# Designs tried in a protein design chat: VH-VL binders against q9nrl2r1430to1533. Part 119

Target 1, 104 residues: q9nrl2r1430to1533
Amino acid sequence: GGVHELSAFEQLVVELVRHDDSWPFLKLVSKIQVPDYYDIIKKPIALNIIREKVNKCEYKLASEFIDDIELMFSNCFEYNPRNTSEAKAGTRLQAFFHIQAQKL
Below, E stands for the ipSAE of ESMFold2; O stands for the ipSAE of OpenDDE; V2 stands for 0.75 times the mean of E and O plus 0.25 times the DockQ between their complexes.

## First folded at step 7 (VH-VL)

Design y2 (framework fv_iluzanebart)
Fold by ESMFold2-Fast, scan of step 7:
Structure y2 (fold): chain C 104 residues (1-104), chain A 123 residues (1-123), chain B 107 residues (1-107)
Amino acid sequence: as target 1 above (104 residues)
Amino acid sequence: EVQLVQSGAEVKKPGESLKISCKGSGYSFTDYWIGWVRQMPGKGLEWMGIIYPGDSKTRYSPSFQGQVTISADKSISTAYLQWSSLKASDTAMYFCARLPYGSYKGTYYMDVWGQGTLVTVSS
Amino acid sequence: EIVMTQSPATLSVSPGERATLSCRASQSVSSNLAWFQQKPGQAPRLLIYGASTRATGIPARFSGSGSGTEFTLTISSLQPEDFAVYYCQQYNHYPLTFGQGTKVDIK
């Protein structure tokens, strides 16, 4: 057959998921493990939710997709102090995202 | 009704301290950033800085860094703009406005504004 | 910082006429541009964000267009309540920056 291409959003999400620094972002934060998280983070999101939205074609504009990714990083920096492994991973993954998002 | 209500007009002398307020109501205060905008008499709008009330994280315009302090108390849905020592050049209308929390780029638009606080600084 | 330049400084139009206001950014701001209306003694009111999205409650006669560095606000049939100063504002780069304003006066 012909060439099979993933959508630009799907390709970018796959690259984010496979990145070494994606571990804080793969799934929603557990209320059992981190009980105070949902006291301050009112719009929780994670890569698995974003990928599901991509697969269901819920993003009509690139800006909507970018907004959800940026919300994910914003939540990370809001909850986690700057010196944590989570915040450091978020800083590196966000920089990687900004480079890749130039393709959108 | 969603609204931001600011404190009343102030008349001060150079060297005095001042703290003005911006109170949100009708919405979840921690779903939005609060930004501050200056308008000098007869002039246009100038961006001063922003605060996220959820953690009091601030970001200033380079022109206002060190000139003012922005703070917030989420328990009473109120943001503040403060001067330690006023100058005559601080005479202006000061507006607060909310910006959706969620993105550092696509959501930095100001959808609801306070009525403004007129600050007059003269000897 | 990104410099926003608006033209004309003053636009004189009659009610019912079309008004076209321009805004130029010194560098690309993508579509992260907003338009505000300000009447004397009042706070600014958001009209358009994302260059072309009307804010809630804004009449259809207001439309925005453009991307990158060149943007336009159009008022298709000017009403008496539309005489005001209009500001463009970029939010693509920090610090956020405003144009100097265009005053729309009655002719």
Scores: ipSAE 0.000, ipTM 0.562, lowest interface PAE 16.4, mean pLDDT 86

Design y20 (framework fv_iluzanebart)
Fold by ESMFold2-Fast, scan of step 7:
Structure y20 (fold): chain C 104 residues (1-104), chain A 123 residues (1-123), chain B 107 residues (1-107)
Amino acid sequence: as target 1 above (104 residues)
Amino acid sequence: EVQLVQSGAEVKKPGESLKISCKGSGYSFTDYWIGWVRQMPGKGLEWMGIIYPGDSKTRYSPSFQGQVTISADKSISTAYLQWSSLKASDTAMYFCARLPYGSYKGTYYMDVWGQGTLVTVSS
Amino acid sequence: EIVMTQSPATLSVSPGERATLSCRASQSVSSNLAWFQQKPGQAPRLLIYGASTRATGIPARFSGSGSGTEFTLTISSLQPEDFAVYYCQQYYNYPLTFGQGTKVDIK
């Protein structure tokens, strides 16, 4: 728990950020480039926000960290049809996350 | 038991206002979207719009934008569909339905439906 | 908007027979397609979502297939309770759109 869990969260976020399929998830979606995104997605989140929360010690439980990562993937699949590059990247990155999250 | 329960049938005259309700129970109301669907007598299903109860933001079908207002009160797990001035052409069965948020299965499928509210507008 | 077209308008089948219902989209909807059953006086019931995934509690005799623009709902060995109107619905693009329905009648 505590410090050990936060170190594990940081390591996992770094692994996700450096993954080839992280590109849809690195920062919040631009309202200028995708104007209807925020009409559909009500709880926006991205890896940069999750990493900031880890660094500020805002996650008290592994479940809270996992919930934010899963919300990020849920947003991807809510907005993007299954045949898009974004949804395909999300599918692969989520599978990678599930394997890595077994360490938590 | 997960349920959506709608208000009872309404008989109205043209020009009258109306607000019908859809109450959710047995689940976390703010974890799902609520959509509204119209079915005119003897006709098929038409999508009207959607609301996220957590922040009350709405998205309408272009055909229904400006014709109706969708709202929600998350404190009592209830969504609403409202007309300021009814027309005879509003005579229809109105359904509310629940849509899961953020699933890999695809997200705008309606998994639980209300029983429907029959609205009759006649002089 | 994406136009959904169902065929046939009416399908007459005997109990125990196989029914195949078709749904066509005016443009690709990937696998973002649902099938609903509606009986007189009742709300629609979700049967299939994601083109081929059965909703919870739906009997195995119902199966969905297809992707892109062409989809089918198959009911193997029709039961008396299966006589109803069936609607397909795309959720690939907003606004969501339904087909006009196929009525499955007893022969």
Scores: ipSAE 0.006, ipTM 0.628, lowest interface PAE 10.1, mean pLDDT 88

Design y21 (framework fv_iluzanebart)
Fold by ESMFold2-Fast, scan of step 7:
Structure y21 (fold): chain C 104 residues (1-104), chain A 123 residues (1-123), chain B 107 residues (1-107)
Amino acid sequence: as target 1 above (104 residues)
Amino acid sequence: EVQLVQSGAEVKKPGESLKISCKGSGYSFTDYWIGWVRQMPGKGLEWMGIIYPGDSKTRYSPSFQGQVTISADKSISTAYLQWSSLKASDTAMYFCARLPYGSYKGTYYMDVWGQGTLVTVSS
Amino acid sequence: EIVMTQSPATLSVSPGERATLSCRASQSVSSNLAWFQQKPGQAPRLLIYGASTRATGIPARFSGSGSGTEFTLTISSLQPEDFAVYYCQQYNNWPLTFGQGTKVDIK
């Protein structure tokens, strides 16, 4: 914990949001547009929710922050076939996250 | 040590019910799907289906839909495969294996396998 | 359902020789292909996933290649413990499907 870790989480979330491959992850999936999503994904999460948690200082450990980001990717790969644009974006963004997370 | 331990061999008559088990240890049981694979004597491997132990959601291969029931009890890190009424054609080795959550509905590779449970059904 | 076809059904090789096993998918499975080894009386063991990535603890003599519909498993210098049945398995589409197996036997 601490102030140094909080600023690192904020910086990493901003970098993820700005990445070209963040589009499937910016906000929660629409139940209107994707009706079966919430039948399959039981722990939905998105970058806007994670950013809110960072801003409210809800992550006490780097592992908690990393777990939420990894859950976001796991949800993507659980719902979307690997050759879809969503899954491909997720694969690239996850690789970028792993490189950046070495700073945490 | 990550491992899956299956229940012992079973000898049954046609029409009898049976429930075999697969117990996970050394890892977080709810972070993985558990899949079931059948191998008939002298034959290859056949995919049966999966369960996500976190919420007990199942998905079956079309050839096994309605033939078996897959279930799990996450409080004891155990998955189950069960038959309401066994047939002689159910004679086979049954393997359980784990697949990571984040595989497309369990469409991922199996990295850790149970030792297998031999089920023999004869009159 | 995607049909996986392995060839040959049986491959007879001497220790120290190279073994090459083929696996063909009835439609593209990208690189979502795994190879398993099974010895008599034992559970299958994961060798390769993602068509070419060795699983943890698998010796370097095992290598996989291919993408789309044609895949190969190569054992560069066959050891006595490598005599087994080998299965390919696609995980690109549901249901997951296995090839019928290639038995690697002593010549």
Scores: ipSAE 0.304, ipTM 0.765, lowest interface PAE 2.6, mean pLDDT 92
Fold by OpenDDE, second read of step 8:
Structure y21 (fold): chain C 104 residues (1-104), chain A 123 residues (1-123), chain B 107 residues (1-107)
Amino acid sequence: as target 1 above (104 residues)
Amino acid sequence: EVQLVQSGAEVKKPGESLKISCKGSGYSFTDYWIGWVRQMPGKGLEWMGIIYPGDSKTRYSPSFQGQVTISADKSISTAYLQWSSLKASDTAMYFCARLPYGSYKGTYYMDVWGQGTLVTVSS
Amino acid sequence: EIVMTQSPATLSVSPGERATLSCRASQSVSSNLAWFQQKPGQAPRLLIYGASTRATGIPARFSGSGSGTEFTLTISSLQPEDFAVYYCQQYNNWPLTFGQGTKVDIK
């Protein structure tokens, strides 16, 4: 991707972080708080990690960026039952992401 | 009264399929995980996997991944354990149990157990 | 997986005496440890969870202690109905794992 794509990724991450439903995704899950999380989730990721990758220009394709965002949501839904606050937040944030991703 | 009632004993031959059941009552079935535990004759307890009936999210013990299928029908408050092709080594007592789910944690304890289903597989 | 090891394999105790059962984890399970009692032909029954919290309806003679990798179940005064097999189980990490059990029988 070009500079314009990187800027678009950066902007989208900012919007995701600022979203009211971003709280489960801002940083990696604490192993202290959730001891079994990393036994279940093998590819952990969070918005702060994605932001760092954006800043380091690690995404060469929009599909790579989208894949990481989708992985983040996938992890959430893999670990959390759908009726949990985390999963509900994830559902709403993912919907927001899908709308915003159309602009990429 | 909170209870789990399992289906009756099964006598099967190798290669046959089987589906046993665990029905919950006296509580909100969709709010608790259901786990399955195997106990081979004269042996200890083995975790097989768990399911959240609310959305059918399932987690298997690595030893049982791909060996069995755990499912649930929340409309009748029932969880299932099934085999597509039984082996003689599947002969065991199978228990279901209720697991309260902690918020923000994958920690649970088994506070209610079914009475067990004996499965005998022999030629 | 976390391996849970119980000792002794068999514990012979007289009625009225104290019984002490040990459970060791191959790695720390914090306080996410439960104890179960199983009698022949019956389903296991939850005794203790959170390492030291008695489940509802469990007599006060049952107590659990420990954290990390070492845990103990104590029966202060063994009653006739307490002769059974006891299992510890960790639920700190996936997969959930049981100890191999300790049989408490009559001395």
Scores: ipSAE 0.263, ipTM 0.795, lowest interface PAE 1.7, mean pLDDT 92

Design y22 (framework fv_iluzanebart)
Fold by ESMFold2-Fast, scan of step 7:
Structure y22 (fold): chain C 104 residues (1-104), chain A 123 residues (1-123), chain B 107 residues (1-107)
Amino acid sequence: as target 1 above (104 residues)
Amino acid sequence: EVQLVQSGAEVKKPGESLKISCKGSGYSFTDYWIGWVRQMPGKGLEWMGIIYPGDSKTRYSPSFQGQVTISADKSISTAYLQWSSLKASDTAMYFCARLPYGSYKGTYYMDVWGQGTLVTVSS
Amino acid sequence: EIVMTQSPATLSVSPGERATLSCRASQSVSSNLAWFQQKPGQAPRLLIYGASTRATGIPARFSGSGSGTEFTLTISSLQPEDFAVYYCQQYNNFPLTFGQGTKVDIK
């Protein structure tokens, strides 16, 4: 990837972080608060980790970046039943992401 | 008048398939997980797995993953436990129970139980 | 998996006496611990959840205490209907696990 691609990833992550529905995704799920999370989710990820990867230029293709964001949403829906606040936030944020990702 | 009603006792042979049911009434079926618990004759309780009826999401005990299938039909407020091929070691009482659900904290205590379904597999 | 160990295996008590049942987890389960009562031929009945919260309709003589790895169920004045097997269960981690049970028997 190029400089324009890296700036696009950074801008998209910033938009996701600033979204009202980002609260379940800002940081890794706490083992103290949610002790069974890591029994269920084998590839944990969060926006702070994705942002770090963008800043270190670890995404060489847009598909790699998109895959990490989709993994984050997939983990949310795997752990959280459909009617939870977390799953509802994830559904709205994922829809927002899909619209913004069309620009990539 | 919240209740879970299970299907009747079953007598089967090794290799046969079986599907038993657990019907909820008196509450919103999609506001709770449904879990299955095995109790072998003269033994204690073993958790098998849970299902959320709203989206059919399942979590299994590693001991039962691939051994049984848990499913649900929210339109008739019924959960199911199924074996493709029974073994004599499947002889047990099987209980269903509901578990509250909510957010990330999880609340997996079993507050209402079915009466149990006795499954006997002759060997 | 988390192993739940109950003691004693059998407790012989007279009506009106205090019974104390113990449950130990192989690692911390916070307060995510439930107690169940089971009588012969019946389904288990939830007594306590969250280590110390009585379920709806459970008499005040049943009380739970503890957190982390050590838990107790106390029956302050045993009634004839309280003779049963009692199970503890952790719901902190998957798989959910039960203790082997304590049988409360009449002297």
Scores: ipSAE 0.033, ipTM 0.728, lowest interface PAE 6.4, mean pLDDT 90

Design y23 (framework fv_iluzanebart)
Fold by ESMFold2-Fast, scan of step 7:
Structure y23 (fold): chain C 104 residues (1-104), chain A 123 residues (1-123), chain B 107 residues (1-107)
Amino acid sequence: as target 1 above (104 residues)
Amino acid sequence: EVQLVQSGAEVKKPGESLKISCKGSGYSFTDYWIGWVRQMPGKGLEWMGIIYPGDSKTRYSPSFQGQVTISADKSISTAYLQWSSLKASDTAMYFCARLPWGSYKGTYYMDVWGQGTLVTVSS
Amino acid sequence: EIVMTQSPATLSVSPGERATLSCRASQSVSSNLAWFQQKPGQAPRLLIYGASTRATGIPARFSGSGSGTEFTLTISSLQPEDFAVYYCQQYNNYPLTFGQGTKVDIK
C-alpha cells in the first residue's frame, strides 16, 4: 500500500504505454475484428485496464501488478505465433518491463 | 519463389462431395493465414473465410458459415476447401491467398494468390 | 458488414491518360484498404495495401490515396497492359469485404 507504491506502478505503466512496442497492448483486442481471440484467451487484459486498476487502488501487492503485466505478455505469446510483429513487439516490451520492474 | 498452387478443375453433380487444395511453397506456411475467395462466373470477388495453418483456427464469412469447411495440414503445407453436398449455385472459380499474420489490425491483406480452381456443378 | 462501393462501374480512357478510380466504405476502415488488379482468366494481383503502399514489383504509375471512407486508385499514364478489372477491399473489420469492381477499358 500507499501513495508511494501507487505512484511507482503509474510511472511504470506510463513508460510501457510510451514505448514503441506497446501498440499491441494499449487496448483490449476487438471481438468484432478478431472474434477467435476470446475463444483462445480466457483472461484478456491490456495496458488501459491495468492503468485503470492502478488508479482504483485494486493492486494490494506489487506481485499482483507484476502478475497482470505478465498475463498480458503470456496472452500475446499464446495467441500470436513467434514470427509475428505482435510477438516480436511483446518480446522486446517484456524485456524492457523486466528491467524496469526491478525498481519496484 | 513464393507460390500457392491449387488443385485442378472439377466437374461435379449436385449432392456430391468435393475437397480442393491449395499448396504453399517457398515460405514458412505457419507464418501466414490462408484465405479463400469465390468468384462466380462474370461476377466479382467474395470473401469466404480464413485459416491459420499452425493451429487450424478458422474464421468464416457469415454468408459461408455452415456451407463449406476450411482445413489445413501444416505437415504438407496444404490448405483445403470442402463441400459435403454441392449445389449448382456453387459453380465458381475458387482462389486461395496468403495473408500476413496479425491479431490486431492492418495485416489481413492478400499478397500472394493461387491460380484458382474452377468448380462446375451441373446436372 | 462494411459495404464497399466502387465508381465508376466502367471507365474508358485513352492510352497515356490518367485514370482515377474511387472506392467508398459504408463506415471508416482507417487506412486498412487494398487494391487488386484482375486480368481476364487470371488470379487477382495485389497492387496497393494500407491505402497507399505499393506492393513489391508494382509500377510507380499506380498510386493509392485516402483514409476513412473515401479512397482513390490513380494510374498516372495508362498502358495497354492495364486493361483489367480493379477491386478495392477493406480489411479493417471482419468479414473482409470487396467492392463490386471497376472495369478499365482502353479507348
Scores: ipSAE 0.000, ipTM 0.575, lowest interface PAE 13.0, mean pLDDT 86

Design y24 (framework fv_iluzanebart; at its last look DockQ between E and O 0.09; V2 from the best seeds 0.00; counts 0 for: pae E 8.1 > 2, placed apart)
Fold by OpenDDE, look of step 9:
Structure y24 (fold): chain C 104 residues (1-104), chain A 123 residues (1-123), chain B 107 residues (1-107)
Amino acid sequence: as target 1 above (104 residues)
Amino acid sequence: EVQLVQSGAEVKKPGESLKISCKGSGYSFTDYWIGWVRQMPGKGLEWMGIIYPGDSKTRYSPSFQGQVTISADKSISTAYLQWSSLKASDTAMYFCARLPRGSYSGTYYMDVWGQGTLVTVSS
Amino acid sequence: EIVMTQSPATLSVSPGERATLSCRASQSVSSNLAWFQQKPGQAPRLLIYGASTRATGIPARFSGSGSGTEFTLTISSLQPEDFAVYYCQQYNNYPLTFGQGTKVDIK
C-alpha cells in the first residue's frame, strides 16, 4: 500500500496501544477466560477494533472517536471492581487519553 | 473467624418498606462480594444479586431488578437489602453470602453464609 | 439464564450407603459449579466449588465431579447428619442460578 501520514486519531491509537497500561484493552475480552463478561457488557470494544475503524475512516467526528474510547474504559469499570489490576490500568490509561485527546 | 450476621426476623404488612442488614467480620469486607439469596417457604434458593462493598458495584438478577435495592456501607462492614413497598409474595427467608473477589476470574461461589432473615408479609 | 436441573427430586438412602445426586445445566458452565447442603432451619453450607473442590472442613465422603453440562455430587457413605437438601449452583454466567434441589432422606 501507499505511504500515508498518520491522522490524529491514528497517532493517538498508536500511543494508547504502546502505553504500559494498555494490556486490558488491546483486544476483546475472551469469552473462554471470562465467560460472564458478555452477560454484563453489551457493547464490547477494544483498541484493535477502534484502530480498524480509524483505518476505515469510520470516524467523521472527533467526538465519535472519543465516544468509542470512553466506552472502552466504561466497560472496564463496569465489569471490574475499582481495586482490580484491570481497573487500575484503565484509570491510568484513561488519564493519559484525556490529556492526549485535548490535542484533537 | 469469618462470619456474616444478619438482622432479626421482620413482620410487616403489604405496602410497608423494609431494610435488612448483613454484617461481615473476620475478613476484609471490601475485598469480597456480598450476595443475597431468597428462599420462599418450602421452596428452593433464588439468587437475587450481588454488591461489591469496596465501590458499591451492584448486579441484579433480572427477576429482582427493580424489585429490591442492594446497598452497602463499608465503614461498618454491612450490606443491605431493601424494599420500598412489600408484597405478601415477599414472604421468605433471605440469606446473605460472601463471594470471592472478581477480576476476570469468573469465580463467584458463595463460601460463607449469614444465618438468614425471615421476612413475613401479611395483612 | 442458565437453567439448572437436579435429579432425583428425592433420594431415599440408608445410613452407610452411597448417595449420587445429579445436576444438569441447560448450557455449558465449564467447571464453575458449586454444591450446597441445607438442613431444616439452617443456612446453606458450601460443600464443593469448581465442580470438584471440597470446601474447607468438608468431610472426604463428599465429592463432586463433572464439567460442562453434567455434574454429580457423591456421598460415599451416608451419615446421619447428611440427610438434608442439596443444591447445585452455576456461577459461570449472569445471572447466577440454582438447581431446584434434591432432598436426601432416610430409607
Scores: ipSAE 0.744, ipTM 0.907, lowest interface PAE 0.6, mean pLDDT 95
Fold by ESMFold2, look of step 9:
Parts: sequence; structure tokens; C-alpha cells
Structure y24 (fold): chain C 104 residues (1-104), chain A 123 residues (1-123), chain B 107 residues (1-107)
Amino acid sequence: as target 1 above (104 residues)
Amino acid sequence: EVQLVQSGAEVKKPGESLKISCKGSGYSFTDYWIGWVRQMPGKGLEWMGIIYPGDSKTRYSPSFQGQVTISADKSISTAYLQWSSLKASDTAMYFCARLPRGSYSGTYYMDVWGQGTLVTVSS
Amino acid sequence: EIVMTQSPATLSVSPGERATLSCRASQSVSSNLAWFQQKPGQAPRLLIYGASTRATGIPARFSGSGSGTEFTLTISSLQPEDFAVYYCQQYNNYPLTFGQGTKVDIK
């Protein structure tokens, strides 16, 4: 990808960060606050990390960008039981992401 | 069905030791934090501390640090709250509760509660 | 530690009427706020978590709102079984802390 794709990735990340349900995904989960998280989740990722990768032009294909965002949601659903605020926020934000990702 | 079943009511004298229990069933006991909550007669709820039975890591409220011991025996899916020397002021209802897995920014709410254990300490 | 302050201390409400309970945190707790119901002689029951998400099996008349430091529990049409003490709890920071409770009485 060119400058158009990088701008689209940045715009999409900004839309995700602004969404009301982004709060569980803004930064990597704290090991101190959530001691067992990294025992279960082997490929941690968050919106701030994805945004940094966009800023450093580390995504060469739209599929690589989409894969990181889907990994973020997959981690959420793997770690969090269905009834948690985190899992429900993840479901709503993922639905929003799928709508926005059609622009890529 | 997820359940926490606590040991029965206790009547004790000051200076005696006590260990009350909380048995979990219907879920993977070692994968969830267990917390303890005190309710003094006619008063509200006070968080005492938590244990992760999978590795026995504990965290206490500052108000209860050094006053009680929280432990677990994962082989029988049971958490414990323990006093080495009871005081009359320990008279209260004690609840155990399960926390869901941790959150991205902190700990969880308490989703399943035991029925409570009434501890009466008097002389 | 984060102090949770509930108001009013007691709320007298007739069945079928609306009850509004407030909970204020001394610092932001984001949406990491739960509401519990406790009836005499019983354990607390989880009503709401994440400030606004109803727990499984909780009737739709219970709703929660707010974020940051100000939170509200609303019971839209009070039923006879809703007369109880209600507690808020923050789970943003250790130590976990509860409000002092709001008692909802029959008017």
C-alpha cells in the first residue's frame, strides 16, 4: 500500500478509538491489574499498538492491518467470559469495525 | 450451575482461632479469583481481599492486611478465610464471591456470591 | 482508595413508581461500576456491571447509566420484590470499594 491505504488505516483506527466501546482496547492489558492475562493470551495487541504500526508504515497489506484488529477482538473473546463488559464491548466494536472496514 | 457454598455459622470466644470455608462448584475453580466481603451488623459491605486459587496469589485490602489470612485448596475447590485470634469486633457476616476473569484496566465485579457465614464472637 | 458515596440513604417509593439511586466516586472509575441488590438475610445479587450492562436474568426495569464519577440506577416500575438495599461497587482500582447503600422502602 500507498499513501491512500495508510490514510485509510489511520482514519479507521481513529474511528475505533472514538467509539464508546473502545475502552477495553485502548492499551495493552496490565499484567499487574490482570495477572493471568498473559498466561492465556499469547499474542497481545491493542489500538495504541496498531496505531503505532500504522504511523511507522509497518502494514504492507490491508489484510495485515485487518488481521491485527481481528486478533484484538479474538483475544478479548478468548479471555473474557460472555457476560463481561469487555466481551460485550468487543462484540459491539467488532460489528462497527466490520462496517467501517468495507471502505478498505 | 455456578455455586459458592460456605461453611456454617460460628459462635466463638475472643482469642480463639477460626477458619471458614467457601466451596466452588460448576466452574473451573482455579481460573477465577475468589474475594471475601465483611458485613458488620447493620452495616454495609467491605471488601477484605482476593485470592487466585490457580497460583495462590493474594491481595488484601489495607484495612485487613495482617488481620486475616486468605488461602485456597484447589484440590477440593475451596477457599478459606482465617483468624489466628478472634476479637469481639470480628462479629459479622462474611461472604465469599467469585470475580470473573480480570479486566483490561483492572479487576472485575463480583458475579456469584456465597450464602454467607455468620461469625459471632462474644464473651 | 476510591470512596463511593450513595444517595439518598433511604428512598420511600410506592409500587409501580420510578426509583432513582445515585452513586458518586471520589475519582474516575471509567465504566467499572457494578450495582448489587441485597434483601434481608440474603447475599447480595449482581444487577448491573460495566455501569449499564444488565446481569443475566435481571428484569429490564433495572437500568444503569453514567461513567467517570457519577452513576445512576433506575428502577422504572418498582415491584414488591424490589424493596431492598442497593450497593454500588467500583472495580477500577484496588482496593475494591462499595458505597454505603441506599435502602428502598415501601411508601
Scores: ipSAE 0.014, ipTM 0.592, lowest interface PAE 8.1, mean pLDDT 87
Fold by ESMFold2-Fast, scan of step 7:
Structure y24 (fold): chain C 104 residues (1-104), chain A 123 residues (1-123), chain B 107 residues (1-107)
Amino acid sequence: as target 1 above (104 residues)
Amino acid sequence: EVQLVQSGAEVKKPGESLKISCKGSGYSFTDYWIGWVRQMPGKGLEWMGIIYPGDSKTRYSPSFQGQVTISADKSISTAYLQWSSLKASDTAMYFCARLPRGSYSGTYYMDVWGQGTLVTVSS
Amino acid sequence: EIVMTQSPATLSVSPGERATLSCRASQSVSSNLAWFQQKPGQAPRLLIYGASTRATGIPARFSGSGSGTEFTLTISSLQPEDFAVYYCQQYNNYPLTFGQGTKVDIK
């Protein structure tokens, strides 16, 4: 725990947010645009929620932070067929995350 | 012409397995969902579930989860509905239909339907 | 699960008259509502989606209206080929659910 871990998590979240493939993940899915999303996805999460958790020091271990990011990608692949723009963006962003997460 | 053509009528006994088919033509099969709908004799329409043939992703109605298997073979533009062990209560007309799916639009209306497959299960 | 209720169960009208069919959802489905026509021995046919958008090839005499929980299908001048069962269906929430149907019969 501590300031070092907080800085590392925040840096990684900022890098994810700035990535071209972050667009499906920036905020929770809109019920107006995707009304059935919450019938299918039971543990919704997005980068803005993860960033707030980092800022509030809610992650005690790197594994907890990694689990939330992986949940975000799992939700994407669960809802979206693999040949969709959302799933393709998720695949590329997840690969980028795995490379950056080696620094944690 | 966009069409869904279903397999012919089936007469089976309780306990037997069955697999019925729905073949798409005249459109890109992997760009649409295929849904299955049951209509019991003299009754209305019941939603069973859907499959996306491009990656075989499925979603079932809670009432049909574990009772049937939905699958697809994109190489021959065909979707399937399968029972491992039929019951008399499975006697019904079964329809397939295609549904458009935009990425974040959440559109699930059925625009093209198959002609139906009548399944009769009796002793 | 959202429950769809149609009324009346049976509607008796003469050719050339206006038919009005109602569909109510147990909770809001926005405008994610479709109407289908089914003739005896045939598959259902999509008439309206998005509560008010006519499907390709559907005659102008068919119109849909409503949003939220109350929806209406109107046939402005009923033709002999329009005698059928009509179903509403919500696709706002999963699982998709249908109304029980309204049978449109000759008076």
Scores: ipSAE 0.274, ipTM 0.779, lowest interface PAE 3.8, mean pLDDT 90
OpenDDE, second read of step 8: ipSAE 0.656; ipTM 0.883
ESMFold2 (binder alone), look of step 9: mean pLDDT 93; pTM 0.944

Design y25 (framework fv_iluzanebart)
Fold by ESMFold2-Fast, scan of step 7:
Structure y25 (fold): chain C 104 residues (1-104), chain A 123 residues (1-123), chain B 107 residues (1-107)
Amino acid sequence: as target 1 above (104 residues)
Amino acid sequence: EVQLVQSGAEVKKPGESLKISCKGSGYSFTDHWIGWVRQMPGKGLEWMGIIYPGDSKTRYSPSFQGQVTISADKSISTAYLQWSSLKASDTAMYFCARLPYGSYKGTYYMDVWGQGTLVTVSS
Amino acid sequence: EIVMTQSPATLSVSPGERATLSCRASQSVSSNLAWFQQKPGQAPRLLIYGASTRATGIPARFSGSGSGTEFTLTISSLQPEDFAVYYCQQYNNYPLTFGQGTKVDIK
């Protein structure tokens, strides 16, 4: 949980946000546009929430940060069928994350 | 063989509607984004937008949002670019291109291109 | 949007010579940069993606380098078929953006 870990988390979140496949993950899914989402997904999360947690120094360990990112991908694959653009974007972004997370 | 085949050249008048096509073959059409690129006569390449045929989700360049409609019919592996009302300034070569599937380095580069559709709009 | 600037606008070289083409991004695009070749009357052809990875079937004389904001395409020994316009394209941020192109013509 030190300054160095938080700097690394911020850099990684910025890279994820800037990645072209981040569009399904930038903010929470709308209850108005997708009302059944919250019947299926019990722990919703998005990159804007994770970035806010990084900025507020809420992650004490790298594993906590990684767990939130993995939860985001898990939610995507649980809700979206494998052949959707969301699931395809999630697969590519998760692979990118796994490469970058090796540096944490 | 992976290929994209586009519809033939079009000659239209201002105000007319037009829909051009891009047919994919030799790959899983629903698993790849299809992008559209404009090239004005004697000029460079301009990104217009993309569609994911699996669910018809689209994403436009801000410069083309509201100017064109991108659609796809996955039952015949065909993507479309459409104008409700053409302008003389729409005279250009239009290319469709496939984006690769599943890369950790990002997949929004175009790996396979159609031959292009020349659209001429003149009074 | 990220602005891509290519230089020079035109490069005049003789067959067998080395050509070096530059591409600059207005902000970092990591290594998410592609190079395309376009000949008159033809569709663009992917040469390089990921800044330095040659696409399938692209001759070894084409090489890409760079990361962040500065990128280079090198053609080590120009062949007659290499005279064309070359475009760089960033795909790090949407919308995807192209450079204005470098025309490689015969001197």
Scores: ipSAE 0.000, ipTM 0.545, lowest interface PAE 16.8, mean pLDDT 85

